# Designs tried in a protein design chat: VH-VL binders against TATA-box-binding protein (tbp). Part 12

Target 1, 182 residues: TATA-box-binding protein (tbp), of Cenarchaeum symbiosum (o74045)
Amino acid sequence: MLDPRTRPRVVNVVSTSDLVQRVSAKKMAAMPCCMYDEAVYGGRCGYIKTPGMQGRVTVFISGKMISVGARSVRASFGQLHEARLHLVRNGAAGDCKIRPVVRNIVATVDAGRNVPIDRISSRMPGAVYDPGSFPGMILKGLDSCSFLVFASGKMVIAGAKSPDELRRSSFDLLTRLNNAGA
Below, E stands for the ipSAE of ESMFold2; O stands for the ipSAE of OpenDDE; V2 stands for 0.75 times the mean of E and O plus 0.25 times the DockQ between their complexes.

## First folded at step 6 (VH-VL; framework fv_izeltabart)

Design z30 (from z27 with heavy chain E50Q; at its last look DockQ between E and O 0.02; V2 from the best seeds 0.00; counts 0 for: pae O 5.5 > 2, placed apart)
Fold by OpenDDE, look of step 6:
Structure z30 (fold): chain C 182 residues (1-182), chain A 121 residues (1-121), chain B 111 residues (1-111)
Amino acid sequence: as target 1 above (182 residues)
Amino acid sequence: EVQLVESGGGLVKPGGSLRLSCAASGFTFSTYWMHWVRQAPGKGLEWVGQIIPIFGYTKYNEKFKSRFTISLDNSKNTLYLQMGSLRAEDTAVYYCARYTYGSGSYYFDHWGQGTTVTVSS
Amino acid sequence: DIVMTQSPDSLAVSLGERATISCKASQSVDYSGDSYMNWYQQKPGQPPKLLIYAASDLESGIPARFSGSGSGTDFTLTISSLEPEDFATYYCQQSHEDPFTFGQGTKLEIK
């Protein structure tokens, strides 16, 4: 049996925030921490990456920002605040406060052994398993989450919007697998 | 432990080319900027250029932009400096250095031991 | 380019005495209250070693006898009481804008 208490490992957090103002493309392009090419996406966005960021922040000229690549909510929000700071310091944006929001947490769970998805998929309501189309079994969680379960025992949880939701979803997934005879 | 080890230095004739390597260990490139800084014999430090590993985005000292190219291989965690059209004045110890951010500023917190390039007829 | 000028070029000081090195930038290296100024120590045959960052923050592992101060265009590195291992060349460096530039160096020698 799988241990339902197995801790999921966060691999990516997506969070967003809005500067509620337009960002100067010219000023942003001049920032040493920003990759901006006017030819890319019609000059509508740039990417900010600083030392210390686990991922990067996409900044749209509309003022909308997306943080990706961080492995925790704290780090994800930190990236947004850091991006704002650099934009303001370089005059690309006016002083403002941001309110980061988690949009998606992607995590992995490893069963540490093979999971017979070919056998148990028929016992799991809502499960979709078509090895000719996709090698993993697809399940929907009770919350916003979706699950991918592979025969190797590797599992992916996506869609969580909080660490608590992630923990509940992981517990749910592993419990459901046990009930199905995994 | 963070380590940076430069290699590839040596003797080269004017007009020649040379590629330096910097093997990094103890950290991942994705979190830092990587730079090349050189020092001519008995002289000060001169910034050559930088790369942001996640993007492969480079920035150069204008002095070297037409002759030097910075790149990296993430799979090997190795930084490169390709030098062309070398001149006698390019004779120097070449350092790779890690750039980080803290307390509102950027700084070089780790340096390699350097590799010596000598350009001579 | 921002030109960094150190003074003096060389300084002879006795053990146990105070050493002060100045660094002047051709333009301000401050952003929103933060100073983009760093100090490094270099000994013969070795790479530079970070001492101070953000003008006044001491790098981990560096003795407390080292301190940095200043803002805008004028900065100072101070060694309160010199130890034998402190005799080396010191460089200031600005990270305000590219190209990132260094001072010409100050050689600290034993008197």
Scores: ipSAE 0.020, ipTM 0.630, lowest interface PAE 5.5, mean pLDDT 91
Fold by ESMFold2, look of step 6:
Structure z30 (fold): chain C 182 residues (1-182), chain A 121 residues (1-121), chain B 111 residues (1-111)
Amino acid sequence: as target 1 above (182 residues)
Amino acid sequence: EVQLVESGGGLVKPGGSLRLSCAASGFTFSTYWMHWVRQAPGKGLEWVGQIIPIFGYTKYNEKFKSRFTISLDNSKNTLYLQMGSLRAEDTAVYYCARYTYGSGSYYFDHWGQGTTVTVSS
Amino acid sequence: DIVMTQSPDSLAVSLGERATISCKASQSVDYSGDSYMNWYQQKPGQPPKLLIYAASDLESGIPARFSGSGSGTDFTLTISSLEPEDFATYYCQQSHEDPFTFGQGTKLEIK
């Protein structure tokens, strides 16, 4: 029996925010910790990675920002706030407030043993398993969550929009696997 | 407030090809499962296939696997059905539908208005 | 493939009366105590609209006069007191396994 309360390990959080203003491409090109080249990607965005960031922040000329690579919501929002501060300090954007939004949380769960996904997928409604095309079993979760389950017992939860949603989806996944004879 | 709008239907000759589009508003496709379903004139509903964008996976009704391809452009929040080698029997209204799990079932909770494909000489 | 067979193909019923539509699956659509069976309504020129999921759960915004029952292979949709807007075609649909399949439809007409 899998423990439905097994804590998922967050591996990536995608969050976004909007500066609600244009960002100076010229100023970004001159900034430290910023990768920007007008000849690359049509000059549409720059990438900020300061020493304190786990991941990085993409900054679009439109003022949209995307944070990736952080391993918690707090760290993901922290990256957006740090990017805003860096842009303002270097004159690439005017002083502003941002309202970060979580777009996707990806986490892993490890059963610590093999899971018989061939047998489970043949019995469980809605399980998708096509090993010739994709190495794991895919299962739809509640709301925006999806699950990927490997024969090794490693599992991925993707699409959660909050830590609470992630915990509920993890419980749902493990409960459904137990009911299917995992 | 969830809306799905199909487009790209029209008249095409047998053997031709056509790309249908499904634009979403009120949600983003990247974390949802999406399906195509069709309905021939005066007939019932027939499942065409699905896409699971978050894992890059597609699956098709065996009847259509070699001729139809489903894809997604996340930057445009738009789902596509590429249809090739079209036959008269492919004449139908084509719907995109959002797939949901709840209360121990899977179901289509939102449907587009459909786009009509007519295959005729 | 699971074949879904509806009965009758068409049905004429007076306003305010009860209508009952049957759906039989060629094999059970149950799993772990749940039925993977849904009902949709479709009016001419419109897409299908979800009425009932999980055999008996009413979709949000659907009037209480609609109800579903059954399990295994035998399911029914009941409209307790017909209103003018209920004259449409009704489809059952299984989501137990791929390919998802629909019944052939039941056209509900005013008597």
Scores: ipSAE 0.686, ipTM 0.838, lowest interface PAE 1.2, mean pLDDT 90
ESMFold2 (binder alone), look of step 6: mean pLDDT 91; pTM 0.930

Design z31 (from z27 with heavy chain I54M; at its last look DockQ between E and O 0.86; V2 from the best seeds 0.00; counts 0 for: pae E 2.6 > 2)
Fold by OpenDDE, look of step 7:
Structure z31 (fold): chain C 182 residues (1-182), chain A 121 residues (1-121), chain B 111 residues (1-111)
Amino acid sequence: as target 1 above (182 residues)
Amino acid sequence: EVQLVESGGGLVKPGGSLRLSCAASGFTFSTYWMHWVRQAPGKGLEWVGEIIPMFGYTKYNEKFKSRFTISLDNSKNTLYLQMGSLRAEDTAVYYCARYTYGSGSYYFDHWGQGTTVTVSS
Amino acid sequence: DIVMTQSPDSLAVSLGERATISCKASQSVDYSGDSYMNWYQQKPGQPPKLLIYAASDLESGIPARFSGSGSGTDFTLTISSLEPEDFATYYCQQSHEDPFTFGQGTKLEIK
């Protein structure tokens, strides 16, 4: 039996925010913490990375921002705020407030033992398993979550939009696996 | 608000090809499973296939596996159905639908308005 | 493939009356205590609309006069008291295994 209370470990948070204004490509390109290349993505975005960021923030000239690489919601939102600060300070954007929104939380769960996905996948409705194409079993979870389960007992949970959703999804996944005879 | 908008339908001759699009909005497209379902005139519903955007994995009704290809562009939140070697019996309204899980089961909770494909000589 | 057979193909019912539609699967669509059966409503020129999922759970926003029951191979959609907007075609659908299949539809007409 798998322990349904096994705690998922967050590995990536994707969050977004809108500056609700156009960003100066010229000013953004001049920022020391920004990578901007007109040839990259058609010159429509730059990447902001500071030493304090776990990941990076993609800034579109439209004012849309995407934070990736953070390992917590707090850190993810922090990255967006920091990116905004740098843009404003360097004159790439006008003073504004942002409203970060979590779009996706990716986490891992370790069952601590092998899971017989080759055996249980055939009986689980909705399971996608083709070892010739991909070594993991894919399942759909509650809300916007999806699961990837490997025979090693390593699992990936993606699609959660809050820590609470992540916890519920993890519990659901492990329970479903137990019911399938894992 | 969740929205799915199909396009690309039209008149095509037998043996021809056509690519349908489904533009999604109001949700995180990459985190859901997306399906194509078609309906011939005056007939029932027929499942075509699915794609898991997050992983790029596809699964097809065996009936269409050799002629149809499902793909997506995450940057555009758009789902595609590439159809080849079209036949008269492929004439139908084609729907894109969002697939979800709840209460221990799977279901289509949102559908587009559909786009009409007519295959005729 | 799992074949879904609805009955009747069509029925006429008066306003305010009860309507019952049956759906039979060629094999069980149950697993681990859950039924992978859904019901959809479709009106002319419109896409299907989800009514019931997991055999008996009511989709959000759907009136309580709609209900689903059954397990295994036999399922039923019930409309307790028909309203004018309920006259449409109804489909059952199984999500137990691919290919996912639908019933042939039941057209509910006003008597």
Scores: ipSAE 0.742, ipTM 0.902, lowest interface PAE 0.8, mean pLDDT 95
Fold by ESMFold2, look of step 6:
Structure z31 (fold): chain C 182 residues (1-182), chain A 121 residues (1-121), chain B 111 residues (1-111)
Amino acid sequence: as target 1 above (182 residues)
Amino acid sequence: EVQLVESGGGLVKPGGSLRLSCAASGFTFSTYWMHWVRQAPGKGLEWVGEIIPMFGYTKYNEKFKSRFTISLDNSKNTLYLQMGSLRAEDTAVYYCARYTYGSGSYYFDHWGQGTTVTVSS
Amino acid sequence: DIVMTQSPDSLAVSLGERATISCKASQSVDYSGDSYMNWYQQKPGQPPKLLIYAASDLESGIPARFSGSGSGTDFTLTISSLEPEDFATYYCQQSHEDPFTFGQGTKLEIK
């Protein structure tokens, strides 16, 4: 039996924010910890990675920003705030406030053993398992969450918008797998 | 705030093809499962197929599998239903619908207004 | 395919009275104590609207006069006291297995 209270391990958080202003391409090209090349993506964005970031922040000339690669919501929002500060301090953007939004939390759970997804998928309503097309079993979770379960016992939870939703979804996944004979 | 708007319906001859679109506002397709459902005049609702954008997976009602293709353009937040080899019985209103799970059931919590396809000579 | 059969095909009921709609599945839509059965309302010129999921769980924003019951193959939608906005066509739908299937509909009319 799987323990439904097993804590999922966050592996990526995607968050966004909007500076609500245009960002100077010239200043981005000149500032430290920013990679901007007019020849790349038509010069529409730059990439900020400061020493404190786990991932990076993409900054569009429109003022939109995308944080990727952080392993927590706190770190993901921290990347957006650090990118904003970096842009302002280097004159690429005017002083502003941002309101970060979580777009996707991806986490893993490992059963530590094989899971009989062929048998489970034949019994459980809504289980999608088509190994000729996709190697794992797919389940719809609550709200925007989806689950991917591999025969090895490795599992992925994706689409969560908050740590609380992730925890509820993890509990839901493991409970449904136990009920299906995992 | 969640809205789905279908478009691309119209009159088409038997054997013809048509591409329907479904544009979302208030959410993005990338983290949700999306379905097409149709309703022939004076008849009930019939499931056409699904797409799971995150994993690139599609599945179709066996009746439509070889003639219909569901795809997604994430950059436009737009879902497509490509229909080929159309027949008179394909005349229907086509809905896109958002798929949700809760309390041990799966259901469609949001539907577009639909787009009408008429197959007639 | 699971065939969903509703009865009656149409029903005339006075305002303030109770309406009852039946839905029968050709095989059980239950799994592990849950019923994979939903109810939708559809008014002319509009898409379906979710009322009830999992046989008896009321969707957020749906008036308490709507209720669902049943399990296995036999399900019932009840409207305890009809209001003018309740005159519509009602569909049951199973999500137990692909293809998802709907009942043929029950038209609820003012008597």
Scores: ipSAE 0.644, ipTM 0.830, lowest interface PAE 1.7, mean pLDDT 90
ESMFold2 (binder alone), look of step 6: mean pLDDT 91; pTM 0.927
OpenDDE, look of step 6: ipSAE 0.539; ipTM 0.862
ESMFold2, look of step 7: ipSAE 0.465; ipTM 0.768
ESMFold2 (binder alone), look of step 7: mean pLDDT 91; pTM 0.928

Design z32 (from z27 with heavy chain Y107A; at its last look DockQ between E and O 0.71; V2 from the best seeds 0.00; counts 0 for: pae E 2.5 > 2)
Fold by OpenDDE, look of step 6:
Structure z32 (fold): chain C 182 residues (1-182), chain A 121 residues (1-121), chain B 111 residues (1-111)
Amino acid sequence: as target 1 above (182 residues)
Amino acid sequence: EVQLVESGGGLVKPGGSLRLSCAASGFTFSTYWMHWVRQAPGKGLEWVGEIIPIFGYTKYNEKFKSRFTISLDNSKNTLYLQMGSLRAEDTAVYYCARYTYGSGSYAFDHWGQGTTVTVSS
Amino acid sequence: DIVMTQSPDSLAVSLGERATISCKASQSVDYSGDSYMNWYQQKPGQPPKLLIYAASDLESGIPARFSGSGSGTDFTLTISSLEPEDFATYYCQQSHEDPFTFGQGTKLEIK
């Protein structure tokens, strides 16, 4: 039996925020921490990466920002704030406040043992398992979460929008697997 | 407000190809399983396939697996159905639908208005 | 594939009367106490509209005169008192396993 209390490990947080203003592409391109290429996405966005960031922030000229690669909500929001700061300091954007929002948390759960997905997949409604196409079993979770379960016992939870939702989803996944005979 | 708007339908000759689009708004594509369902004139509903955006996985009705391809562009919140080797029997209204799940709810809770595909010589 | 069979194919009922539609699955669509059965309403020129999910749960915004019952392989959609806007085609649908399948539809007509 799998331990339903197994702690999920966050591997990626996607968060967004809007500067609610147009960003100067010229000024952004001149920033040392920014990668901006007019040939990429038609010059509609740049990437900000500083040594303090675990991931990066995509900044659209529309003022929309996307943070990726952070391993916590706190770090993800920090990236957005840092990106804003750099944009403002370099004159690429005017002074403003942002309101970061978590859009997706990706986490892993390790059961510590093999999970017989070949056997249990047929018992789980909605389960998608086609080893010829993909080695993992895909399940629908609570709310907006989706699960990926590998035979090795490694699992991926995606779609959570809060740490609490992630915990509930992890518990749900492991419980459902147990009920299916994992 | 959740909205799904299909487009790309039209008249095509047998053996031809056509790509349908479904523009989604009012929700996050990446957190839902999106489906295509079609309905021949005066007939019932037939499941075509689905895509799981978060993992980029697709599942098809075996009937269409060799001829149809489902894809999406997350940056545009758009779902696609690429159809090839079209036949007269593929004439139908094609719907994109959002599939809700969790807590006992497993249903198509939102549908587009559909786009009509007519395959005729 | 799970075959969904509705009965009758068509039904004529008067306004204010009760309408009952049956749906039978070729195999059980139940799992862990839940029935993976849904009901949809479709009017001409419109897409299907979700009415009932999980066999008996009423979708938000759907009038209480609609109800679903059943489990396993036998399911029923009931409209307690027909309103003019209820005359349409109704479909049952299973989400128990791929491929998802629909009943052939029941056309509810005014008598």
Scores: ipSAE 0.565, ipTM 0.857, lowest interface PAE 0.9, mean pLDDT 93
Fold by ESMFold2, look of step 6:
Structure z32 (fold): chain C 182 residues (1-182), chain A 121 residues (1-121), chain B 111 residues (1-111)
Amino acid sequence: as target 1 above (182 residues)
Amino acid sequence: EVQLVESGGGLVKPGGSLRLSCAASGFTFSTYWMHWVRQAPGKGLEWVGEIIPIFGYTKYNEKFKSRFTISLDNSKNTLYLQMGSLRAEDTAVYYCARYTYGSGSYAFDHWGQGTTVTVSS
Amino acid sequence: DIVMTQSPDSLAVSLGERATISCKASQSVDYSGDSYMNWYQQKPGQPPKLLIYAASDLESGIPARFSGSGSGTDFTLTISSLEPEDFATYYCQQSHEDPFTFGQGTKLEIK
């Protein structure tokens, strides 16, 4: 009954990159669109959010960067590149190149109807369902993927490292639910 | 290459506490399901529990739930087993293992070398 | 809980001969045509090592002399020609339902 080709909607992408250099704390503290406070967490990092970002970029004084809150891989990588440019333009880092890496893609699928997770979880091997403690059914997917299925028919796919893995995982999830009588 | 290395075992007196660590290389814990399994001297394997970090969920063999806690530090790529109120029966080798799904089945595809906990007066 | 019972508890076999280990589950571990049954090898002083998953699928890097068969409640691990490195304890394990359970082990001794 579920269409395995239903397109998942990406809601968050986490990506990282490395400037391979230390970043000036003094310059970050003075930069526009950057929140840095020496007294917070030992001054280990600042947060960059420019007007064009869907999310934000955390910049560590070690040169490590983490992009969160973007709704596509392209936008997530764009945030890291924009943060790099912002740091260089304000003298907080020297000119450099970065190679962004996807760490986690979170997406949703909506069946548009209720799913009888109470009944199917008792029969489906590997299903984790503890409604007194957690509101949905959890399933392990391929590689790094995991699934969360709610009785409402809303579903979360998390842990994907690429758009291709996300697509395959979505197909796998919906196929397994159909086989279980969803 | 995927590797798991446990540490933190040792001799501890009954009633004591101990924290075991499992460090990963070749993959990141935060998006995988991870388990602890133990083996008492001369005995078989016993499942302790699991963590599903991406959804913040832990599940335990009911035998251990009240005394053991599984957690993860993403910044260190390290899995922990916090053990409290230790008893002589908790003497065992403790393994961390990675849980995988494929070809319509689940298995523990990678195991650490284990760390030994001895609870004795 | 699904009880996994292995037989024999120990087995002595000459090098080059066949060894057969049985595992019986207290209830079916099958679902949709797949068996949620695995086999592990454990040598003294070492962690378990996955040999067979899904009852009959050989894990990467495991020699072809190992094979698994069976379905439902009855499963068999076979070593077709025993080598010295196969001296170990073998465990079956079900991944069908929580709590995951292991057989008591079969110690394979080389005569």
Scores: ipSAE 0.479, ipTM 0.789, lowest interface PAE 2.5, mean pLDDT 89
ESMFold2 (binder alone), look of step 6: mean pLDDT 91; pTM 0.941

Design z33 (from z27 with light chain D98T; at its last look DockQ between E and O 0.82; V2 from the best seeds 0.00; counts 0 for: pae O 6.8 > 2)
Fold by ESMFold2, look of step 6:
Structure z33 (fold): chain C 182 residues (1-182), chain A 121 residues (1-121), chain B 111 residues (1-111)
Amino acid sequence: as target 1 above (182 residues)
Amino acid sequence: EVQLVESGGGLVKPGGSLRLSCAASGFTFSTYWMHWVRQAPGKGLEWVGEIIPIFGYTKYNEKFKSRFTISLDNSKNTLYLQMGSLRAEDTAVYYCARYTYGSGSYYFDHWGQGTTVTVSS
Amino acid sequence: DIVMTQSPDSLAVSLGERATISCKASQSVDYSGDSYMNWYQQKPGQPPKLLIYAASDLESGIPARFSGSGSGTDFTLTISSLEPEDFATYYCQQSHETPFTFGQGTKLEIK
């Protein structure tokens, strides 16, 4: 039986925020912590990566920002706040406040053994398994969560919007798999 | 507030094509499963298909598979139903619906107002 | 495909009276003690509205006069005391397997 309390390992958090103002492309191009390439994407965005970031922040000229590559919500929000500070300090944006929003938490769970997804998917309602199109079993979770389960026992939880939701979703996934004979 | 708004319906001749849109506000499609359901005039509801955007998966009622395609534009938070080789029997109101799981069941918790497709010569 | 058959096709009932609508599935829609069966209400010119999921669980904001019961293949929607806003068409729907299928509908009319 799988242990429903197995803790998922967060591998990526995507968060967004909006500066609610346009960002100066000229000032971004001059910033040492910013990679801005006018020839790419028509100059619509730059990328900020500071020493304190696990990932990076994409900054659009529109003022929208996307944080990727952080392995926690705290770190993901921290990347957005750092990007804001650097933009303001270098004159690329006016002083402002942001309200970061989690868009997606992706985590993994490893059963440590094979899972009979062929058998489970043929019996369990809502399980999606179409191996000619997609190599794993897909299952809808609570709220915004979705699961991907591979025959190897490796599993992905995606779509969680908070650490609490992720933990509940992981428990739900493993419980449902146990009830299905995994 | 969760809101779904379909558009793109209209009059089309048999054999023609049409693309329906479903715009979402109050949530994003990228982490939810979305479905199309239709209703012919004076008739019941018929499931058309689903999309699971986060894993890039679609599935169709086999009745429609060869003629209909579901897609999503995350940047516009908009779901599409591309319909081809249209027939008179495709005349219906088309709904997009959000799919959820809870309390040991799956169900459609939010529906758009629908968009009407009429296939006639 | 799982065929969902409702009875009756139409029902005339007086205000304040009880209405019952039956839904029969061509095969069990149960799994592990849960029923994958839902009820929707639809008024003319409007989309369907979820009333009940998992056979008997009332959706948030739905009045307590609505209730659902049954398991396996046989399900019932009950409205204990009809209000004017309850006159509509009602659909059962299975979510046990694709293609998801709906009953043909039961039109509830004022007697």
Scores: ipSAE 0.674, ipTM 0.850, lowest interface PAE 1.3, mean pLDDT 90
Fold by OpenDDE, look of step 6:
Structure z33 (fold): chain C 182 residues (1-182), chain A 121 residues (1-121), chain B 111 residues (1-111)
Amino acid sequence: as target 1 above (182 residues)
Amino acid sequence: EVQLVESGGGLVKPGGSLRLSCAASGFTFSTYWMHWVRQAPGKGLEWVGEIIPIFGYTKYNEKFKSRFTISLDNSKNTLYLQMGSLRAEDTAVYYCARYTYGSGSYYFDHWGQGTTVTVSS
Amino acid sequence: DIVMTQSPDSLAVSLGERATISCKASQSVDYSGDSYMNWYQQKPGQPPKLLIYAASDLESGIPARFSGSGSGTDFTLTISSLEPEDFATYYCQQSHETPFTFGQGTKLEIK
């Protein structure tokens, strides 16, 4: 039996925030920590990456920002705040406040042993398992979460919008696997 | 408010190709399973296939697997159905539908208004 | 594939009367105490609308006069007292396994 309380490990957090103003492409392009190319994405966005960031922040000239690559909500929000700071300091944007929102948390769960997905997939209604097309079994969770389960016991949880939702989803996944005879 | 809006339907000759679109709004598109279901005139509903945006995984009704392709553009929150080698029997209203899990079951909780495809000489 | 068979194909019922539609699956759509059966309503020129999921759970916003029952292979949709807006085509659908399949539909007409 799998331990339903196995702790999921966050590997990626996607969060967004809006500066509620247009960003100067010219000023953004001049920032040392920013990559901006007019030929890329029609010049609609740039990427901010500092050594302190685990991931990067995509900044659209519309003022919308997307943080990716952080391994915690705190880090993800920190990236957005840092990006804002750099934009403001360099005159690419006017002073403003941001309100970060978690859009997606991707996490992994390791069962610590093999999971017989070839055997249990037929016992799990709605499960998608076609080893000829994809080596993992896919399940839909509660709320906005989706699950990916590999025979190795490695699992992926995506779609959670809070740490609490992630924990509930992890518990749900492992419980459902146990019920299916994993 | 959840909205699904199909487009791209029209008249096409047998053997032709057509790409349908489904624009989604009002929900986190990338975290839901999206499906195509069609309905021939005066007939019932037929499942075409699904895509899981987060994982990019697709599954098809075997009937359509060789001719239809489901894809998506997350940046546009848009689902696509690429149809090839179209036949008269492909004439139908094509619906995109959101698939969800709740209370121990799976179901289509939201449907678009559909887009009509007519295959005729 | 799981074949879903509805009965009858058409049903004429008077306003205020009870309507009952049957759906039979070629194999069980149950698992772990849950039935993976859904019911949809469709009116001309409109997409299907979810009524019942998990065999008996009423979708939010659907009137209480709609109810679903059954398990295994035999399911029933009941409308306790028909209203004018209830005359439509109804479909059962199994979500137990792919390909997902629908019943052929039951057209509910006013008597």
Scores: ipSAE 0.025, ipTM 0.625, lowest interface PAE 6.8, mean pLDDT 92
ESMFold2 (binder alone), look of step 6: mean pLDDT 91; pTM 0.935

